# VHH binders against Protein LURP-one-related 7, part 25

Target 1, 182 residues: Protein LURP-one-related 7, of Arabidopsis thaliana (Mouse-ear cress) (q8gwl2)
Amino acid sequence: MADSETPYHPDPEDLRRIPVDLFASKKLPGLSSGDLGFADSSEHLVFILRKSSSSLKSLLDSSGVPLFSISRLHNGVWELHKGDVEKRKDLVLTVKRTSKRFSKTESEVSFAGESSENLVIKGVPFQKSCTIYSQDSIVAQTSLMYKLRQIYVGRSKFRLTIFPGSIDHSLVVAMVAIFLQG
Key: E = the ipSAE of ESMFold2; O = the ipSAE of OpenDDE; V2 = 0.75 times the mean of E and O plus 0.25 times the DockQ between their complexes.

## First folded at step 19 (VHH; framework vhh_8h63_2)

Design p4 (from l2 with E103Y W104S S105G G106W; at its last look DockQ between E and O 0.66; V2 from the best seeds 0.66)
Fold by ESMFold2, look of step 19:
Structure p4 (fold): chain B 182 residues (1-182), chain A 121 residues (1-121)
Amino acid sequence: as target 1 above (182 residues)
Amino acid sequence: ELQLVESGGGLVQAGGSLTVSCAASGRTFDDYAMAWSRQAPGKERELVAGITEGGSTYYADTVKGRFTISRDNAKNTLYLQMNSLKPEDTAMYYCAADQWFGYSGWDFDYWGQGTQVTVSG
């Protein structure tokens, strides 16, 4: 008749319909010293940023598998490629600064192989302030933990909120990482 | 590991100028966010200026328009040009670096030992 204990197994698309919070920190369970981790609200690692021995950086999944490599060109443009730093594959996107006024910075994200799409990132990189826009809609936004919760002081943590949309979360994390370093 | 050594501090007249420098040891200097912090006698350490890996700058309101932070990646050197100095700028000035996104005055991964700047009336 009626099921009394049928488990709910959410479809991945259902999870994309609500905002997702990731918490960036230098200190998380399972995170190696020197890495930056992005974890869910239960402190389970979702993404890892790692410096290589070269000036390149890797974005890794929770299992440590390389997803993207991040590099900065001499002209100040940033590139994101698929794969490991040693086996870089297709260019995915570029990020370039389009304006700066005092500490406020605006950057444009251009996806490879596209002629019309544009994302804009605005914020203050040194202060971990970053908002990603698609047209007038917010795709993702960072916030400092101590400003949202007065009990956090002097932490090197910030919150990344990703709003519902079609953009892959790993790309959002990569764009934030690029902007905050550029 | 990254090592930071400041130099260029000294005694300067009010209204004068001074440049402090920070020499970094390491092949990845240009991969770090860099900052100058200062601590005056009896006060908390405060962020003065910061510069990201990509060159974006930040200044505390108390020094904006008077101080300029810059980096020379070819020389592995961070600079702070201080103009229109005031007695209130008297402090130990510290060079700092962060691997993953600098933040105000409290949470840098690497620090120098500091260089003293004294501004007399």
Scores: ipSAE 0.558, ipTM 0.777, lowest interface PAE 1.6, mean pLDDT 82
Fold by OpenDDE, look of step 19:
Formats: sequence, structure tokens, C-alpha cells
Structure p4 (fold): chain B 182 residues (1-182), chain A 121 residues (1-121)
Amino acid sequence: as target 1 above (182 residues)
Amino acid sequence: ELQLVESGGGLVQAGGSLTVSCAASGRTFDDYAMAWSRQAPGKERELVAGITEGGSTYYADTVKGRFTISRDNAKNTLYLQMNSLKPEDTAMYYCAADQWFGYSGWDFDYWGQGTQVTVSG
């Protein structure tokens, strides 16, 4: 009598309490050349970053549908807009570098609209290291990939851990992308 | 395709200064993270300095305070100003470019052929 182990369906509420890991890589199944993909622990593509120009990027879902456009202004401020690069819609947020000390960078995230949530991103962009803070709480953190007995960093590979919160994961990915490019 | 060509290497006395350059061609590199790596004989290639698209910089501990990486996007050229050079800085210096968030000393998308820097004691 094969005990039909009822597949454990975690309570959706419990899932909301568990950090989510995304893995960024230029080499993922189904990813087009030149793109950066974010995949889950099962190597399923979740988000795609695509370059449109030197100052314009798109964040896409796994199906290739544009979610946001990322642009850099002449003053160094980054903007995130809804929609694709051709049809920019509403401003969602801006990212401004506020401090640079040696290799460490701090940036402030300002949301458009009535959202008064102030986020701060700190880290070393070139090391693919950043932490997003909401006041005293951590929203997300990036880390380098380690293998047993060998420290190796795959081409543009890093882990993004998103902690439970109210911020959409796509926005987190966008903010991380902006910060690491800055 | 991005092509990188280093120049400016040479022989310099300990304590001296040298600037190496990397000229990019084929396309602009303004949307690339750029880096300098070096490889000494019998040693592994190591990241020396990096600069993001937005201008954020990184330096290896061994060169902090002595080396400065900069980029001129208008000239499509990357620079490494090296001051207070030491014999241990002797290496082939490579220019590298990454289309996204390159970090390691070896996983960049594009590499130059290198320019030799020799520091005499």
C-alpha cells in the first residue's frame, strides 16, 4: 500500500514568511543572448533584464512581457517607469546615489505617488553586493555564489534574497539592477 | 562585438607612476562595467580595479590608495592610474568588460590582449 504522501501544500501565509531566493545569471535556459535572467531555486526563469540602449533597460517577466523600464537621467538619477521603453507610463520610483565612500555606495529610493516608504540601498555595486533597507528592516540582499571548497563567481552570477514584505519582487529586482549599475 | 586594446605598459622604477589605457572599439562601452585585471607569472589572474556603468569603483586591497580607475565614455577609453608602484605590481594588465555586473577577475565578457607592466626594485 504505497502511502500516497499527500503533497505538502504550504499555507500561502507561510510562504509569505519565507525569504525568496533568485539567482541572477547570463546563462539560463530560455534566456536570450545579452539578457540577464533571474531564476528561482529550480532554475525557472522569473525575470529578465534587457538592454535597449546605453541608458535604457527593460525588466521583463519570464514570458518576455515588459514590466518596467529603467532609465538614467543626465544628472545621474535613475528612474523606473511602468511599461516598456517605447511606452513609458507612470513613474514608479527613482534611485539617487547619496554617498560614495571608497567602494561603498549608498542610494536612496523614492517612490512616486503617496507612498512615503523610504528605502536605502547600501553596498558595493561592482561586487554585486547590496542590501535594501526599509528603516530598520532588510528588504533584500545580494550575495555572491559560493561552491564547496571553491569560491567561484560565475559570469555575472549572484544570489538575491528577498525577505518577506509588501514590496513587489519585480520592484526589488529593478532596484537591485539599478544599484548594481550605478 | 566589443574589442579592447590596452596600452601604456612599460618599465618603471619602484615608487614611480604609470598610466595604462584601454581603447574600446566595435561598439561603445558606456553601458558596460569595466575592469582592470592583472596576472603575474605563476600567479592567478586577479581583479585590480573595477568601475560600473554609473561610475562606482572597486579596488583590490593591494592597490587601494595607489591606483585609480576611470573611464571616458566620450573617448571610449578606460584608464588605470598607478602610483607608488611596487615590484609586486609587476604583471600583465588586462582590460575587461562585462555587459552586466561582472566582478571576478576572470568572468568578464570581453578581454584585451594585455599590456606588460614591470616594476624594478
Scores: ipSAE 0.764, ipTM 0.877, lowest interface PAE 0.6, mean pLDDT 89
ESMFold2 (binder alone), look of step 19: mean pLDDT 81; pTM 0.819

Design p5 (from l2 with E103R; at its last look DockQ between E and O 0.58; V2 from the best seeds 0.69)
Fold by ESMFold2, look of step 19:
Structure p5 (fold): chain B 182 residues (1-182), chain A 121 residues (1-121)
Amino acid sequence: as target 1 above (182 residues)
Amino acid sequence: ELQLVESGGGLVQAGGSLTVSCAASGRTFDDYAMAWSRQAPGKERELVAGITEGGSTYYADTVKGRFTISRDNAKNTLYLQMNSLKPEDTAMYYCAADQWFGRWSGDFDYWGQGTQVTVSG
């Protein structure tokens, strides 16, 4: 009981329960031309998606350190590896399309190694509609930003909301990036 | 800079078929999301169909079941096969591309000059 009633505020558990919003945009402070940025609500870069000259893509952290490389196999399956496109390491996950009805697409995420549960991604890739499910729970969801007439103009971007859970945010961003390209 | 050039437009009778093509040059075609948009005189431009890098497609409800978008990455070419054409399909058809995913809330990154499709009768 003493753990849950500590005088420290905010409670660490409360902070971990707060959804995290990331905003994807092609134009952000500090973002190189041609890259896609995922930023916090203050427009500070958190992740960077970069196309390689070798047709691979890298997901980078805010310091530009490669976290993952993204590649598509000839059979249409996508792979995520640790590390840079030039120094790829262990396979982390694969994403495979499992159904398509009209414009709606479903894909399955399979983790390498000890995976006991797969994730499902549903949406309309071309329209940047994407929801990631763990069984019946939503892990993350995209939404489009709206512009009002004369009151304000927003930048061209979409929001990615990551709900509290155990999945690393960099993996969520990678899965969204794969789904929206595939 | 990616350059896009449409071709294959023309005059066709209602109920007929036509294929328009878009040749891409200057950059690797494989990495782009591609789209067809159209604009009739005096009307707003509208998205007709789109296709992602991985081949996922999107169709406007007004063309679903009649139009087919496809891409040939070896030839750097985007296609739109239009069947069961109606006079309402008369428009300038534009090829478009985006560096990341599909259409954003704003414009596409690259546009062609367009090819005219006219459906009579």
Scores: ipSAE 0.698, ipTM 0.854, lowest interface PAE 1.1, mean pLDDT 83
Fold by OpenDDE, look of step 19:
Order: structure tokens, then sequence, then C-alpha cells
Structure p5 (fold): chain B 182 residues (1-182), chain A 121 residues (1-121)
């Protein structure tokens, strides 16, 4: 009698109180070649980043449904739009680089619409290191995964920790993707 | 498939300058993070410099202030300008490309065959 362990669905309210870790990897079960996946601690795919062109990316859910499109403008500004690349809907947010000192980069996130929330992203894009700030609070942070026993910086994965807040996790992933690519 | 071919290596005196290049073919690399790595005899391969799609750069501490990585997407070419070269910079220099965020996201997707840089003290 295989005890069908009912997958523990955490109460959405509880999820709002506990930091969530996502693990980014090119090698995940069910992930297509060329894609980047974000998986939870149980290695379940949550989000997929897909490149459509040099200046166009898609953020997909685990089922492959497009959530957002990411595009880079000629002026270097990144835009996030709702929906598929082919059917760009409403602008959601923009990301602009505001400072670059050596390897450290700062970017400002501006939300479209009435949202007055100003986010700042700081870090080293090439090192896959970034922190998203909302005023004095941390929204999310990336970290490199070190295998305890292997001095080898886990070559293939970085961790994204999303702290409790009002920002949708998909947006956080999108912002991180934009920043790290920039 | 992206192919990378390094060039520009050679013998240079300590204190000298050298520019190595990496020509990409098969496809454009404008959507790739690019990097230079080097491997000296008997040593592990090390990251020297990196540049994201958006142009953000990274340098190893050993080369900061001396080396400059740049990319020309129109020419599909990556560069490493090396100044104030030291004997310790002697190595095979490799060009690498990664489709997602560079070295820290995993192994580079593509590697060149390398170009030898020798600095004589």
Amino acid sequence: as target 1 above (182 residues)
Amino acid sequence: ELQLVESGGGLVQAGGSLTVSCAASGRTFDDYAMAWSRQAPGKERELVAGITEGGSTYYADTVKGRFTISRDNAKNTLYLQMNSLKPEDTAMYYCAADQWFGRWSGDFDYWGQGTQVTVSG
C-alpha cells in the first residue's frame, strides 16, 4: 500500500511569512535544452527562462505557459511585459542601470502604473550575485551554492532567496534575470 | 552551434602589452555571457575576466587594473587587452561563452581551443 504522501501544499499565507528558495540551473528534470530553470528545494520546476532572441526572453511557468516577456531596448533599458513575446500586453516594469563601479552594478526598477514602489538591485551580474532592495528591506538575494564537501563552487546552480513580501515571485525572478543579464 | 577561435597570443616581455581576440562563428554571441579563462602549466584553469550580455564586467583580483575585457557584437568578437604583463600571466588563454549568466550558473556552454600567452621575465 504505497502511502500516497499527499504533497504538502503550504498555506499561501504561510508562504508569505517564510523565505522561499529557488534554485536556478540549466540541468533540471523536464527542462528543455537552452532553457534556464528555477526549481524549489524538492527540485520541482517552478519557472522557466527561455531565450527567444538576443534581445527577447520569456519567463514561463512550470507548464510552459508564458507569464512575461523580457526585452532590451536600444538605450539599454530592460522592459518586462505581461504575456507572450508575440502578444506583448501591458508594461509591468522597467529596469535601468544607474551605476557601474568596477564589477558592481546598481539598477533601478520602476513599476508601471500607480505603484510607487521603488526597487534597487545591487550586485555583480557576472558572479550571479544580486540583492533586491525595497527602501530599507531586502526583497530577494542570490547566492552561490557551495557544496559543503567540494571546494568546487557548485558550477551549475545559484540560489535565489525570496523574502516575505508583496512582490510576486515571478516578478522577482524576472528582475533577477534582467539584472544578471545586464 | 557556437564556435570560438582565439588568436593574438604570443611572446611578450614583462611589462608589455598584448591583446587576444576570440572570434565567434556559427551564430551570434550577443545573447551570451563571455569570458576569458587561463590555464598555466600545472595549475587549474582560472577565470580571468567576464562580460555579460549587457556589458557588465568582472575581473579576477590578479588582473584587475591591468586587463580589460570587451566585446564587439557587430564583429562577433571578444577581446582581452592585457597590460603590464607579468611572467605569472603566462598561460593558455581560453575564450568561453555561456547562454545564462556566465560561469557561476554552471559550466560554460562553449570553449575555444585557446591561444598561448608567454611573458618573459
Scores: ipSAE 0.757, ipTM 0.873, lowest interface PAE 0.6, mean pLDDT 89
ESMFold2 (binder alone), look of step 19: mean pLDDT 86; pTM 0.871

## First folded at step 20 (VHH; framework vhh_8h63_2)

Design q1 (from m3 with K64R; at its last look DockQ between E and O 0.65; V2 from the best seeds 0.69)
Fold by OpenDDE, look of step 20:
Structure q1 (fold): chain B 182 residues (1-182), chain A 121 residues (1-121)
Amino acid sequence: as target 1 above (182 residues)
Amino acid sequence: ELQLVESGGGLVQAGGSLTVSCAASGRTFDDYAMAWSRQAPGKERELVAGITEGGSTYYADTVRGRFTISRDNAKNTLYLQMNSLKPEDTAMYYCAADQWFGTWSGDFDYWGQGTQVTVSG
């Protein structure tokens, strides 16, 4: 009697309790030249960052559908809007640098609308290292893979760990992108 | 395609100052992370300084406080101001560009041909 191991389908609620890792790379299957991809642990493309112009970027899903546009204002503030760069819809959030000490940068994230939630991003942009904080909790963190003693991982890749929470993963990726380019 | 050309290298005495420049052509580099790397004879290439699209800077420990990286997007030019130069700073200095957030492995998308900086003791 072959015990049909019912594939353990983790409760979607339980999946929400597990940190999610995305791996950012310029070299991913199915990724167009010039784009930056975010893939899951199975190397499935999840998000795409695309440059539209010198000051405009798009965040796309794996199918190439625009989710958000990223732009920088003359005052140095970054804005995230819904939709593509050509049809910018509603403002979603803004990112403003609040502190720079040596190589360490701090930025504040303000959500548009009635949300009073403020996030803080701290890290070293050029090192592709940042942590997103919600008050005293960590929302997400980036790490360079080569520092994790993974000898076979290219130094150009970094890992984004998203911790369980209510913030959409696409927004997390967008915030990370904004911070790292800043 | 982005082309990078370094200039400003030369011979300088220890304790002296020098500014090297990197002129970009072919396209604007305002959306690129830029960096200076150097290679001394018999040594591996090392990252000296970096600057993101947004202007955040990084410096190697060996040059922190002495070197300043800056960019002029209007002139499409990257700079490295080097003060208090030491003989150990002698190297070929390379300009590099990366289309996404910079690199730590030296796998930049574009490289210049380099400019020689020699510091005499």
Scores: ipSAE 0.770, ipTM 0.880, lowest interface PAE 0.6, mean pLDDT 89
Fold by ESMFold2, look of step 20:
Structure q1 (fold): chain B 182 residues (1-182), chain A 121 residues (1-121)
Amino acid sequence: as target 1 above (182 residues)
Amino acid sequence: ELQLVESGGGLVQAGGSLTVSCAASGRTFDDYAMAWSRQAPGKERELVAGITEGGSTYYADTVRGRFTISRDNAKNTLYLQMNSLKPEDTAMYYCAADQWFGTWSGDFDYWGQGTQVTVSG
């Protein structure tokens, strides 16, 4: 008496078209003290946020190479530049808060140059709630691990889900970092 | 090292108002997320209000509409304006700071020693 079980044959397109999850944490293997890491589901670092000695922040790749620098202007607008704090290059984008009502915040992302790529970010920064929209489509969204208020309050880890699309993942992480500080 | 010192606590009648403040020293707190937490005798510490580097605020349901958090970066001072106080607001109030985005969960990087607020009936 033989029974049948279907062999597992994953569709290769599923592996290429599913959303990507990154996990933000202050404590990860290979992460320096004081940095904030974004890791994959296996705890391998993908991006690193680092504060420089001048209070400016850098987004680094997994090898520690600076990708962008993050700064806030006196007028409250945030700027993202290519390169490290010491070797800042061209402006890539700005983020400006356009609305705040109670705990809800809305910000607009403007890319440098003659780009028509305008994004809107909505959420509650202190609660690590952040959704990035391109017109009517969701680009990325954070979620907070939360069980019950009394039992699961102590964790600072959050998940960032990046949906399939054309926007570079490093830019998504940078925009999330800006919004959650704003 | 960032150092936080609270002041402004005291005794107040129910329905009254009180402002507590937190002075930061050792370095500026401009790029820190800041918060107020409180702990009543025999209870766990709870987050009351938070404010990000950029000024976005959060309030616990128990205080929303009655309390206001604010920061003055030029004076390195955090404030909590407490209105319509109730006996259940009686607690030690702590100033707290986080290097990154805040930690609504209570795992802040720096804490003050607290200031007592007592609300009588």
Scores: ipSAE 0.648, ipTM 0.825, lowest interface PAE 1.3, mean pLDDT 82
ESMFold2 (binder alone), look of step 20: mean pLDDT 83; pTM 0.846

Design q2 (from m3 with S105D G106S; at its last look DockQ between E and O 0.69; V2 from the best seeds 0.72)
Fold by ESMFold2, look of step 20:
Structure q2 (fold): chain B 182 residues (1-182), chain A 121 residues (1-121)
Amino acid sequence: as target 1 above (182 residues)
Amino acid sequence: ELQLVESGGGLVQAGGSLTVSCAASGRTFDDYAMAWSRQAPGKERELVAGITEGGSTYYADTVKGRFTISRDNAKNTLYLQMNSLKPEDTAMYYCAADQWFGTWDSDFDYWGQGTQVTVSG
C-alpha cells in the first residue's frame, strides 16, 4: 500500500495509449502538388503519399524519406514493400479483396513471415469509409471531417483515427491507402 | 493534363436504355478514381456513380440497380450503362476524375464538357 499522499503520476507510456488522429488532405502546409498528406491536428505533416506510376505509390515520412512502396498486381492483390519504388526491399504485407456487395467491400491483410494474426478491412472505398479490424478489435477507422473548418480547407479530406495497439502507424496509413484505392 | 470527352448522349423514351462513354486523353487514367455526375435543369450537380482505381463502385440511391459504371483501362474509357430510364434521369452527364480516393462533395480534379441525356415521358 502506498503510505504517502503522493498523487498518481501516470507513466508516460500510459498517456501515449490514447487514440491518435491523422487528417488526410491534398492541401496542407509543406505538401507538394499532387501528393496526399496525413497531418496531426496542428497541420504538421506526418506521412505523405506520392504516385510514381499507375500501379506504384510511395508512403513517405514527414521529411520525404521513403518508408514503403505500394503496388497493385494484375490479379488485384496489393503488395507493400519496405523502401522506395526504385529500391524496394522485403515484402511486408499483402491485401486482397475477399468480398464485395455493391458498394461494401471487405479485404484481408496477410503479413509476410510467421504471423498468424489476420487483419480485415471493411468499408466503402469510393466514399473514404474504412475500418481495420484485428479479430474483434478496431485498429483504425476513417471518418468524414464534416464542418471541420478550423484545421483544413479542401474538397478531399478525411480523418483517420488509430487506436492504441501493436500495429505501427505507418502500416495503418499504408493499409488505408491501399483499401481506399482498391 | 488529363482530358475527358463524353459521348453517347441523346433522346430516349422512358423505359429505354443508353450507354454514355468518356474517353480520356493526354495521359492514361489507370490510377484515377473516376465518376459520372449529372446536372438537371434548375438543380445542383449530383454524383451518380463512381469507380476506384482498383474497381470498387459506388451508386447513388436514385440509380442503384438501373445504372452500371465500368472502366476499360486498356481503352482509356469510362462507361455508364443506363437502363430503365425515367424522365427524372434527364440531365447533362459529366465524366470526372480524381487523383486520389474520389470525393464526397462531387468536386473532382478533372471534368469533361458533358453529354446531354433526355428521357421523354
Scores: ipSAE 0.663, ipTM 0.837, lowest interface PAE 1.2, mean pLDDT 83
Fold by OpenDDE, look of step 20:
Structure q2 (fold): chain B 182 residues (1-182), chain A 121 residues (1-121)
Amino acid sequence: as target 1 above (182 residues)
Amino acid sequence: ELQLVESGGGLVQAGGSLTVSCAASGRTFDDYAMAWSRQAPGKERELVAGITEGGSTYYADTVKGRFTISRDNAKNTLYLQMNSLKPEDTAMYYCAADQWFGTWDSDFDYWGQGTQVTVSG
């Protein structure tokens, strides 16, 4: 009698209270070549980043459905739009670099619409290290996995920790992607 | 497939300057993070400098303030300007490319064959 391990679906309420870890890798089961995947602790694919062109990327769900498009303007500002790259819908947010000192970069996130929420991202993009701040609170943080003394983890993998909050995880992934490419 | 070819290496005296270049072919590299890595005899390969797609840069502590990494997307070329060179900078210098965000001392997707830089004391 194979105990059908009911996939642990965390109570949405519990998800609001516990930090969530996503692991980014170019090598994941079910991931197409050239894509970047974000998987949960059980190695289930959650999000996919796909390059569409030199200046255009798509954020997809695990089923390959486009959630957002990422584009860079000539002035260096990054934009996130809803939907597919071919059908850019509503602007969701913009990311602008505000400071660059040595290897450290700071960017400001502005949400479109009536939301007055501003976020700040700080870190070293080339090191795949960043922290997203909402005022004095941390929204999310990335870390290289090899620094976590995991001997068998490829140096190219990084962990994204999303802390409890109201921001959609897909947006967090998008912001991280924008910051790290910048 | 992206191909990388380094050039500009040579012999230089301590305190001198040298610029090495990396020409990319096969495709444009404007959507790649690029890097310079070096390997000295008997030493491990080390990341020297990196530049993201968006132009954010990283430098190893050993070269900070002396080296400058830059990219010309129109020419599909990566550069490393090396000033105030030291004998310790003697190494084979490799160009590398990563399709996602750049890597920290990790496996890049593409590597060049390298160009030799020798600094004489």
Scores: ipSAE 0.796, ipTM 0.891, lowest interface PAE 0.6, mean pLDDT 89
ESMFold2 (binder alone), look of step 20: mean pLDDT 82; pTM 0.836

Design q3 (from l2 with E103Q; at its last look DockQ between E and O 0.66; V2 from the best seeds 0.73)
Fold by OpenDDE, look of step 20:
Structure q3 (fold): chain B 182 residues (1-182), chain A 121 residues (1-121)
Amino acid sequence: as target 1 above (182 residues)
Amino acid sequence: ELQLVESGGGLVQAGGSLTVSCAASGRTFDDYAMAWSRQAPGKERELVAGITEGGSTYYADTVKGRFTISRDNAKNTLYLQMNSLKPEDTAMYYCAADQWFGQWSGDFDYWGQGTQVTVSG
């Protein structure tokens, strides 16, 4: 009697309790030249960052549909809008640098609308290292994987770990992108 | 395609100062992260300093407080001001550009040919 191991389908609620890893790379299957891709642990493309101009970027889903546009204002503030760069819709959030000490940068994220939630991003942008905080909780963290002795992850990737929470993963990716380019 | 050309290298005495420049051509680099790397004879290439599109800077521990990286987007030029130079700073200095966020484990999309900096003791 072959015990038909019912494939353990984790409860969607349980999946929400597990950190999600995305891997950013310029070299991913199906990724266009010049784009940056974010893939899951199975190397499935999830998000695409595309440059539209020197001051405009688009965040796309895996099918190439624009989700958000990223722009930088003259005052150094970054804005995230819904939609593509040509049809910018509502402001979603702003990112402003609040502190720079040596190589460490701190930025504040302000959400548009009635949301009073403020996030803080801290890290070293040039080293692809940042942590997004919501008060005392960690929302997400990036790291270069090549320092990890054990994981021969190709020299051209960094890892984004998104911790369980209510913030959409696309927004997390957008915030990380904004911070790392800032 | 972005082309990078370094200049300003030379011979300088220990304790002296020198500024090297990197002129970009072919396209504007205002949306690129830029960096200076150096390679001494018999040593591996090392990252010296980096600057993101937004102007955030990074410095290797060996040059912190002595070197300053800056960029002039209007001139499409990257700079490295080097003060309090030491014989250990002797190396070929390379300009590098990355289209996304700066460095990828030491890999950059574009490299210059380098400019030689020699510090005499």
Scores: ipSAE 0.796, ipTM 0.891, lowest interface PAE 0.6, mean pLDDT 89
Fold by ESMFold2, look of step 20:
Structure q3 (fold): chain B 182 residues (1-182), chain A 121 residues (1-121)
Amino acid sequence: as target 1 above (182 residues)
Amino acid sequence: ELQLVESGGGLVQAGGSLTVSCAASGRTFDDYAMAWSRQAPGKERELVAGITEGGSTYYADTVKGRFTISRDNAKNTLYLQMNSLKPEDTAMYYCAADQWFGQWSGDFDYWGQGTQVTVSG
């Protein structure tokens, strides 16, 4: 069967049981220069973001296999397609900014196909603040990491917490990546 | 790699306006998050304003409402429009760039040499 050629697919019950933390960093074991990694608490890579060209990025699994391609259109809308940037398949979702108040931004996620659910993302992209909502429920949320004595110096990583639900973790990571770049 | 060169600094009267620019070369900065930081004598460098690839902005509270960050990807240039300038805005202003999203641990991937802004009263 094709299990050896697919990305990690946990039992659906695992996705619904407890929150999962991923840690985004530019420096991780096994991460190529220029990539952004999302790792577990042991610094094992789970997902990789890679630039393919100025407007195209790839989301990869831990082995470097392309899961999705991310593109920004001239009108400011972002698209997520299955597959590599060189051979893009089905459109999965779009993300569009719907409001901006000073530094705060709100964006709407629309899934391709038959879905009544739209997700809303709110936060401050430049500060890596991002919360994804499904109706009134939080799907995922970033949190900042800081040094108490050097709080105005900056942050070394950010944490992404994915709450139990039906949305695939790779899609959550893609949506966060899109929101924080837009 | 990406090189950043600031210009447009100078002496300006309190209450006045000034625009500083940052020219990028070596590659385009279209997919970089860009920022302005400043450092006054005897003070730590502080983030002033930031702008993502897609155009979302951030401003420090001390400059909010007075400063505007913008980018012109066709000219590979970042701008900071500074209005209602005060003596405490006197500092060396630095252009910075990050490949992903924005500020990381106080570091950006690339920095310019800086341009001096002096506000007299």
Scores: ipSAE 0.715, ipTM 0.860, lowest interface PAE 1.0, mean pLDDT 83
ESMFold2 (binder alone), look of step 20: mean pLDDT 84; pTM 0.848

